# VH-VL binders against Rho GTPase-activating protein gacX (gacX), part 3

Target 1, 188 residues: Rho GTPase-activating protein gacX (gacX), of Dictyostelium discoideum (Social amoeba) (q54j98r51to238)
Amino acid sequence: STVEEVNIPLFLHNGFKYIIQHGLGIEGIFRIAGTKDKVKQLQMQLDKGENIDYDASKVDPVDLADLMKIYFRELPDCLLQSDQYDHFISLLTLDRLGQIQKLRELVSSLRPENREMLKQLIWFLGRIAVNSTTNKMSEENLGLVWGPNLLWKGGKAVSTTDMMELMAGAGKIKLIVTLLIEEQEHVF

## First folded at step 12 (VH-VL; from k3 with heavy chain W103Y, light chain Q27E V33L S53K)

Design n6
Fold by OpenDDE, look of step 13:
Structure n6 (fold): chain C 188 residues (1-188), chain A 120 residues (1-120), chain B 107 residues (1-107)
Amino acid sequence: as target 1 above (188 residues)
Amino acid sequence: QVQLVQSGAEVKKPGASVKVSCKASGYTFTDYYMHWVRQAPGQGLEWMGWIDPSDSYTYYNEKFKGKATMTSDTSASTAYMELSSLRSDDTAVYYCARGYDDYDAYFDYWGQGTTVTVSS
Amino acid sequence: DIVMTQSPSTLSASVGDRVTITCKASESIDSYLAWYQQKPGKAPKLLISDASKLQSGVPSRFSGSGSGTEFTLTISSLQPDDFATYFCQQYNSYPWTFGQGTKLEIK
């Protein structure tokens, strides 16, 4: 699938395109912190429901990358749905083929809006990973970074929580998201 | 209690390499980024970069790309920084420092520092 | 790179004095500023984060204020243990940068 389907928030749709156009070669995109005050400004605009013209504003793709992570982290529930946490974790006991099949089932059972958003996000992350020789963001690395932002067991991710601590011991989530990116053609 | 213990002082000749170690204890080594900061004699502090021990991902200050190489050994809870092609202006105290997190990158714990002296 | 400029570079004061150190950023860093204390031959010690958040174990006579481009570290009543060099550090944008330091010495 492509990001041409506009069934996701506009800022993500346009953001994916913008980063693909201007950010594919940026080392550490999604891994390194953006300019914090600028990210806050973007978030404020988003919260106000304003349309952000990335080109006109010459937004740094790294800042936008942070905004995207923040957006998913601050969702009322994780994109992969916290009530599905145990099901996702359980797929790690399966062989590769079984994992793909289980992922396909789990993804198909997600709420339609979550499934569509996930589909577009994973496609986008796949595009980032294709350029890993330059940007140093492999599927595994992206899985590590995005894992905690996409799946948690219960409640809402605390924004003030140390993200590194969340990632620590979250190796299973990393594997799941990595697998989603690697096998997206077979999952979606 | 969190502790960062660095290797001892080093004296090197120009062109040589040196590898400084930083052993962490009192916390989960892979849960925090390890940063490196140098301080030349009588000078201020200069941030060099960080490593994520969980996957050994590194990010360098552009100024130190090609000069510094950061690595880590999770089994030993130890971070390493190697400086190559040493010059006199590389003479400094080098600190490892624990970053609070990737977003709030202030340093709550520091090693005692390692003095690296480059002289003919 | 964001340039952090501290003032003064050297400050002479007496025990009991109220001391203020200023840190200016070349561009806005919001509140992403930390203050450190460094004594000779020792590593820096974190005093304040987020411009005004006093770290655990740091005496209450230390305080930080400011936002945007101007920040201040204040010691309400200087104690003998406070004579040291102080550094500000921004973590708003890469690369993280420090001020040049303010040496607080006995008058």
Scores: ipSAE 0.858, ipTM 0.929, lowest interface PAE 0.5, mean pLDDT 94
Fold by ESMFold2, look of step 12:
Structure n6 (fold): chain C 188 residues (1-188), chain A 120 residues (1-120), chain B 107 residues (1-107)
Amino acid sequence: as target 1 above (188 residues)
Amino acid sequence: QVQLVQSGAEVKKPGASVKVSCKASGYTFTDYYMHWVRQAPGQGLEWMGWIDPSDSYTYYNEKFKGKATMTSDTSASTAYMELSSLRSDDTAVYYCARGYDDYDAYFDYWGQGTTVTVSS
Amino acid sequence: DIVMTQSPSTLSASVGDRVTITCKASESIDSYLAWYQQKPGKAPKLLISDASKLQSGVPSRFSGSGSGTEFTLTISSLQPDDFATYFCQQYNSYPWTFGQGTKLEIK
């Protein structure tokens, strides 16, 4: 049945499985750009509501990785919720234990659908990171790449001021996402 | 004014190594990738890879993996490329070239080139 | 790897001529193509990005067009400064690849 459950989109669920199966050994996955016209085509399929059979289409895991980042960047509001931006940034003033405790509090206060999606994404990114010897994607590298896709101020960047503030905070957002991946067992 | 100034020409024997430098000025060094492109005598251009100076992350064309090592020194705004185990077919002009990232991977500013000649 | 094939390999022309150089990709690259000019002993200079976007400081006599697999660089009225080698480059997919070049020389 169809009761709206707190769940993630099918393309993400199947996409995580596909990349775990085929992409954990790919150097620079999530860091390097996919083939741009193919990523555009995948995005068009997703926008039309088409089911993408990744195995049948032999989708390049790097292209799917780009599609996932685009999906999060294009959400109406960022996954970590833009009204929580200052709260997330401010946790960096605390020592490590305080950062973990505050991060758990902030994650618990997210809307349930965002919290569930974040939990599954961070679990998945952890799977990438434990293979970093092969794929060169440590928690910190993933934090750098995923930061701009998960947290920004003021909804979408509408003004020049919003863009300048995003750039000024990029290093801090990287640290927050890195902490989410590294300490997920204590946060979720 | 954006400028990329490379180290001077090198003559090396087979088996040696060479390290080419590329000093950047006129922009924030860590905001752009630095790419390396080679041009063998009388031939076309071949992309070798890039380094992101903000975190020293590198990505290589498979053809040059194990041959080229790219590094950077953010305090000196300088990128480096080292070629190891030189052979005569490594003789080429090596350019550093600035690109914003690997989405906008066209090269808006280039160094003057460093000629590396490998002969016994 | 995407192979970029330029034609002609060499082109002889006179000042004032209209010149067209073609670049073909072995598979679609959408509009992710750049054009460069290289003079002897010098580094390449970016002329055009995104197939048709003229770079700042590049004379308006240069223009680019095309999408998919076929692209052209046009110089509407050759000047003495335009005699050089021209390269196309795709940035649709790794590894980035260049055409083999078109040498534009004095007739």
Scores: ipSAE 0.771, ipTM 0.881, lowest interface PAE 0.9, mean pLDDT 91

## First folded at step 15 (VH-VL; from n6 with light chain S28N)

Design s4
Fold by OpenDDE, look of step 15:
Structure s4 (fold): chain C 188 residues (1-188), chain A 120 residues (1-120), chain B 107 residues (1-107)
Amino acid sequence: as target 1 above (188 residues)
Amino acid sequence: QVQLVQSGAEVKKPGASVKVSCKASGYTFTDYYMHWVRQAPGQGLEWMGWIDPSDSYTYYNEKFKGKATMTSDTSASTAYMELSSLRSDDTAVYYCARGYDDYDAYFDYWGQGTTVTVSS
Amino acid sequence: DIVMTQSPSTLSASVGDRVTITCKASENIDSYLAWYQQKPGKAPKLLISDASKLQSGVPSRFSGSGSGTEFTLTISSLQPDDFATYFCQQYNSYPWTFGQGTKLEIK
């Protein structure tokens, strides 16, 4: 696909491809921390609106993985939209079929740009999970790691006051994101 | 208050195995990574790896892969580290240490240490 | 692996002295450096994180500075309780590594 057809930030689109090509077999991808100074440098480039050539720069897929998590965490609002938090949590009281139906409804009601980013992110995470035997990143593991970066209640997740709430809801959010990855063909 | 209490000193022969325990209290056990660090006599500190008690995910220093096995029991708020095929150079004080978080991996609380002596 | 080199390995000083310990990293670690104090037979104690962030309960006479590859721990006025071994630790990249330690002994 061309840049014009991507409909998500270019660094994510290219990043997904890059990690799939170079990072699928890395044990603990998205779980282990990257090189922090390098991740910070990548973030600075991103913030400046620079185009990062991952191949030319030989970027470590682990560092890029961290950059992706940071990007979603630092959005003005969570990707799943904080005003939908209670609706997402409520689906956990439903049976599996009901959960899928509820997720379909919630995802369809997201802002178009959020829905598109979510769709491509979940697809990407699904690709990572397919290689879980090697990289040790199952759907559940990815749900655990990505959950707090995709859904939170109220203000930004980085605040100390929100930390306790994030921790309390972490298990529930994990289940939601795990379900999104597992049932993405029925949700999107 | 946060406390990490480790099991007592161990004396083992070469080729044996030893399992050290670290009981945590004063905080939610599953909210922090538990790290292990060793210190040989008169030597510096060496990071061995960490475990996430919430799902028992582990990550090891390459140097200790095959040597150390980390586990945890959430019901007991206890982390374990087993050392196998012990050699004389495994003689050291082994510490469990709580990681501040999964990214800022400095250690804010430490166990008192467990001395493991390997001698024929 | 990132090699952390402390200097000096041993330092003799008197109460009231200004003491400086240096930690050098083999590559850039930004500000992802911690300092620990260890007394004989005891576990290390965290003093400073992020190169300069003094931990709660640590006396203000302790301070950390530096970024990139060179860092310093300073004790402005040495107290009897400060005689110990000090370690730096980087958490910029796996594996986490420590300096070899600086033993601060009484002169």
Scores: ipSAE 0.858, ipTM 0.928, lowest interface PAE 0.5, mean pLDDT 94
Fold by ESMFold2, look of step 15:
Structure s4 (fold): chain C 188 residues (1-188), chain A 120 residues (1-120), chain B 107 residues (1-107)
Amino acid sequence: as target 1 above (188 residues)
Amino acid sequence: QVQLVQSGAEVKKPGASVKVSCKASGYTFTDYYMHWVRQAPGQGLEWMGWIDPSDSYTYYNEKFKGKATMTSDTSASTAYMELSSLRSDDTAVYYCARGYDDYDAYFDYWGQGTTVTVSS
Amino acid sequence: DIVMTQSPSTLSASVGDRVTITCKASENIDSYLAWYQQKPGKAPKLLISDASKLQSGVPSRFSGSGSGTEFTLTISSLQPDDFATYFCQQYNSYPWTFGQGTKLEIK
């Protein structure tokens, strides 16, 4: 091989495709809870390393949406990399153009596998947002829902002050993910 | 001391609208979803939908789409539900009920109920 | 929609009796089930969440059990204050649905 190839997990690739085919019109996708016992079953299949044939199993796109969020939340480190938390948050002090430029720099500095996964996820979320008149999931709503699953501060919360600081950051993380979706053509 | 206080009973003619209020106290209004639940005379309970007061996002039971409209006023810690194009079979007691979100969708505090009577 | 079916519809009992009310779901709901008590002219009161988790302030004579599709509410020694209608509610899958109720009456 003369060029390094970076791919995302097959279940995500096929999952994005499946939701694009069946789920773009579903009200509240990613915002509303899936059927909880079925999401749990899907998670067990994924944890065992089993292939999930979404079409053959007639998987509800809302259940798959929950599975995807769980996958990102359970990564050993968040996709945007917890050591970059303060850099991401600080970009909000810039004007819009500066925010886009800084975001482009931060994204380009991610580990290659994280950057590729982020690019495909954000493209996919953009497909959902374009259909927001039917699914009620705007860039802002997706930013709210996905923020906690993509970026958190390193270290474990051990006090009430730590928990309050994390909660205060949630609104900022929403804005960062919203910006990623809105400006992906300029960021990636 | 969580408390949900609803507006008083209403008597309406078919075709009218009614707006029920639910004033919350004793907790941070935006930290919990507000659900609405209907109980027709001599019948069981039906979940109608929820509103998240933090961003005004709503989600409805399909049965009540187009019939019910849920809103909230964060500054007044008050949720509202409007019923449109009333019919006699809309006669029921309407409850607001607090739930944490749609994962923990059991209702730990309820308003006293608002009786809506629709008669021709 | 998941149909919740309660049995019996009406139950007559005496103070001190052990009472069991059942709730069956049309589909698996794991343990995502709550129990409510409702007295005439009053709002429902939450007794139990997650099939078996007793809510604070609810007397310990109330207990819940079950998982999957069959659930029970048990009152170990019936008190005068316990004569009411009881509802189960699932929150496994949209839309949330309630059982039709079980009226517990004085014998």
Scores: ipSAE 0.797, ipTM 0.894, lowest interface PAE 0.7, mean pLDDT 91

## First folded at step 16 (VH-VL; from s4 with heavy chain D31S T58D)

Design t1
Fold by OpenDDE, look of step 17:
Structure t1 (fold): chain C 188 residues (1-188), chain A 120 residues (1-120), chain B 107 residues (1-107)
Amino acid sequence: as target 1 above (188 residues)
Amino acid sequence: QVQLVQSGAEVKKPGASVKVSCKASGYTFTSYYMHWVRQAPGQGLEWMGWIDPSDSYDYYNEKFKGKATMTSDTSASTAYMELSSLRSDDTAVYYCARGYDDYDAYFDYWGQGTTVTVSS
Amino acid sequence: DIVMTQSPSTLSASVGDRVTITCKASENIDSYLAWYQQKPGKAPKLLISDASKLQSGVPSRFSGSGSGTEFTLTISSLQPDDFATYFCQQYNSYPWTFGQGTKLEIK
């Protein structure tokens, strides 16, 4: 057995592989809710530092998908770094080429660990989107779902102090993440 | 005040189609999933599916795939449910119901229901 | 699919009575259970969410308890307005499913 070098948390690395193998054709993957009690159990295992044995546990890819979203949402800071929020939003005023260039700059300026995690996540989401005819998860749809979990302004994304601002931002974040997925070969 | 107002009763022949509307008011229409629930005469409640009005993403109970089609019009704050190839066993009251999202799927507000009768 | 089984199917009681309705799930649903009240010709009304969270405007005589696979709805002192059909609903896993209902009628 060849050991691959893992540059991201093992949970995500193995999770991406598992979903690619077993979840690509699942309608609504990352969009529909998993089994809540099972997702909770998986989260508890992760929090305890335990490894998830996907095969032995017969883990549902949908449950794992929810767990992944929760993981990113519960990070101390968003993956795209909250201090970069305004810079990301500002790229939406540019044309397509300008947006790509700006994204390249912003991504390159991320902390190395965040950049690597983002790169692999976006790659993974790209793989999901390739099967959108079957799983109904286009780049845009994935952008909608993942946006709020990857970028927020200030405090944690779970804070709803200003619903109007959050809602307005959500549409913009969707576009940014969608663009990341669509143009990942030019951004990374 | 949150309100869901559905279209009136329908009487259809077997094989026909019917489209039920649900107009929402008193809240941001695109912020909540709209669910549809069926209740046959003297029977319990059956969840049919939901639609996210924000992007029109829909998800169905497998039992109703091919039978029901959910759509929405954000400009009108209205959700629609179309039933195709109607049969006698499609006779029921159909409810639209507001859910928070896919993760918190209890229904805090309901339409008054639309009776659909399928008879020869 | 998760099967929700209510008991009893019909319950006769008098005003002032303490009544309990049970809902059993075919598998663990944690606390992801809601209770509804439905009167003839009307839409269901949400009473309780998350097994025990009383909704705003619902009288305090209503309470919910339970977790896992067994749940109960209790009316501490039955009032005339409480005669109706009650449904439980799980939202732990797709598809969302309801109990068959419990008709609470006047004795």
Scores: ipSAE 0.864, ipTM 0.932, lowest interface PAE 0.5, mean pLDDT 94
Fold by ESMFold2, look of step 16:
Formats: C-alpha cells, structure tokens, sequence
Structure t1 (fold): chain C 188 residues (1-188), chain A 120 residues (1-120), chain B 107 residues (1-107)
C-alpha cells in the first residue's frame, strides 16, 4: 500500500485524499478558520520536513485546509506566477469562450511543476464544489478563498497593502480561480 | 468615525419573529465581517455568528443554527439578524460587532445593543 | 467548545488600587485572547487583543499578559472610570467564547 509517486508535495497528495474522505461535508471548509494553535503546530511540522500522518493524528480537516492555504501563500512566488498577473487579469475583458481559450494558454505557459500542482489542486477544489449543497463552498466561494493564495503581484505575498487595492484585486482574482474550477476540463 | 447604530427595543410574544438592524458608517462596509453577540439578563456574552457583507456568506455558532438568520444590504450599509420562533429564553440584548475576518475575530466596534423581550 | 473561566466573579477595590483579573482557557489558545470592558447599559469596549496588545485610546494603566491557558488583565492605579464588568474572549477555535465576566466594584 505504497503511495504513488506524484509530482506534488506528499503532504498535499495525502491531504487531498484525507479531505476527500473526511471533509467534503464540512460546512465552510476552506472558508472558516481552523483552530489556530493546531494549524500553527501543523505548519511547524511541515516547515521542519516532518511527515504528518493525518489519520493517526486525527487532524481536523478544517485545520488541514488552513495549512494548505498557508503553504500556497508562503511559496517564494505564487503558483500562478506573479509575472503573469496582468495576463491573468486581462482575460476578464473577454467573453466566456475567449476567457477559456486564454486561460488554457496561460496555464500551458506555467512552469511544468506549477501546472501539475495547479491541475491537482483545481481537481480537488472541484470535488469540494460538487458537494456545495452540503458544505456551502461553491466554485465562487472557493475562488474567493483561494484567489489571494494563488496569485499576487510582486513575487511574494504582501501582508501589508492598501485595503481598497487589496479588495479590488481580490474580486478579479476570485473570478479567475472560479473559472479555473468551473472549466477545468477545457483548461487542463 | 466608525459607528454601528442598531434598531430599537422589541417586545414580542413566544412564537413570533424579530429582525434587528445594524447600520454601519465611517468605514467600508464590505471590508469587514459583521458579528452578532447576545447577552441574556445578568449573563455573559455569546457569539452567534458572522456575515461577510461582500458576498453575503454567513456562518453560525451551532447553538444558533435554525434560530438566527443573518443578512446584509450593501447599498444601505446595514446588517440584519432575524430570530425566529421566539421563546422566553431568547430574551437578551443583541449586539452587532465589527470583526476584520475570522483570523482577527475580536470586535473593535460594537452597536449600542437591541433589547429583545419575549413575554407572554 | 473552549470554556473561558474568569476569577474572581466579583472584585471590590478602591481608587488607586492595583487590580488583576484572571482568565483561564480549558485548552491552549496561544495568545488568541481579547479583553473587553462593559459598563452598565452599554456595549462592551475592546481593551486588549492578542493577549497583550493595548488598543488605541485605552489608558496605559491597562495591560494584559499570559499565553497558553492562563491570562491576566491588570489595571494599575484604579480610576473611578474603571468600575465596570470585564470579559475575556478567545478566538483560537470556533465557536468564539467569552468568560463569564468579572464585576469590578467600589469597596
């Protein structure tokens, strides 16, 4: 019962499986805060390179959801690549078909490791969204929550920005991530 | 100046409903969660839940699911909380309170409170 | 649910006294704790966040300390304006919970 080698971090691979098993019915998963001290402990384990056995530790899926968001937010550069920010934002000027075509092009231009990680994440978020009648996490809600963790300007996530500028960008990034989830079969 | 102004006191009979309003001013209404907190006579404070005015996403303390319904009207910068199927133990002061998000879930500004009395 | 227990429930003190109020969490909440002051018939007022961060406009005679499961609010040189009820609140884990309150009254 060895884990298949996949081109993403092991904690994400195992984490996706764990949340699919235990978290698809949890109201507000990815939207509501996990238990902050436990998320901090999980983050410290991950930062030390420790393997986390989610079942043995009985990890709350909400805490793991926060850990996942933190992981993406703390990448040296965002997953969608900050130098592509304006290209992603510009697709919003197109009609739906043009948006899908441009999105496919932009995703194809990502570094291969980022593209593979994005593909698996978006597939996973689609599994959450299919259960939105139970968990209240539609594609749009997931887009809102995941947007700031996947795309930003300037290479690293900036924890201090003007509030109005942050809100304006968040709305646009939300739409892009929503589109990724909704149209993943045409994008990947 | 940040200000939260709530609707006036209400007296209701058991089984009725009540809707409390909270009008916000002095800040961008959609940039902050609006929380509701109740205080029964002589008791401490109980957190009831929050609404995000930017997309109307709401989340409830399990204790108040089915009792409270939170909504907002962005054009009026006003949050609402409706209590249904009132019972005498719903008698309390109900506060709206501003919180940044669920990571900074402490409340920097509070409404003046709305007393809801449920009496037969 | 994380239970927040305050001690004492009532505290009598005189102007000029140094007062401490304690708050104990039923489990670790790191520093995710706030303190509020509430006067009769009024809404609570935020005094301290993150266990020890004094809010703007709050007199410097107020201070908070602690981490983990035990926290204190200290008022140095008590003033007449400080007679009120004080609440702690944790925001480590849903649902957010408050202590039962400590009424600070004149001796």
Amino acid sequence: as target 1 above (188 residues)
Amino acid sequence: QVQLVQSGAEVKKPGASVKVSCKASGYTFTSYYMHWVRQAPGQGLEWMGWIDPSDSYDYYNEKFKGKATMTSDTSASTAYMELSSLRSDDTAVYYCARGYDDYDAYFDYWGQGTTVTVSS
Amino acid sequence: DIVMTQSPSTLSASVGDRVTITCKASENIDSYLAWYQQKPGKAPKLLISDASKLQSGVPSRFSGSGSGTEFTLTISSLQPDDFATYFCQQYNSYPWTFGQGTKLEIK
Scores: ipSAE 0.791, ipTM 0.893, lowest interface PAE 0.7, mean pLDDT 91

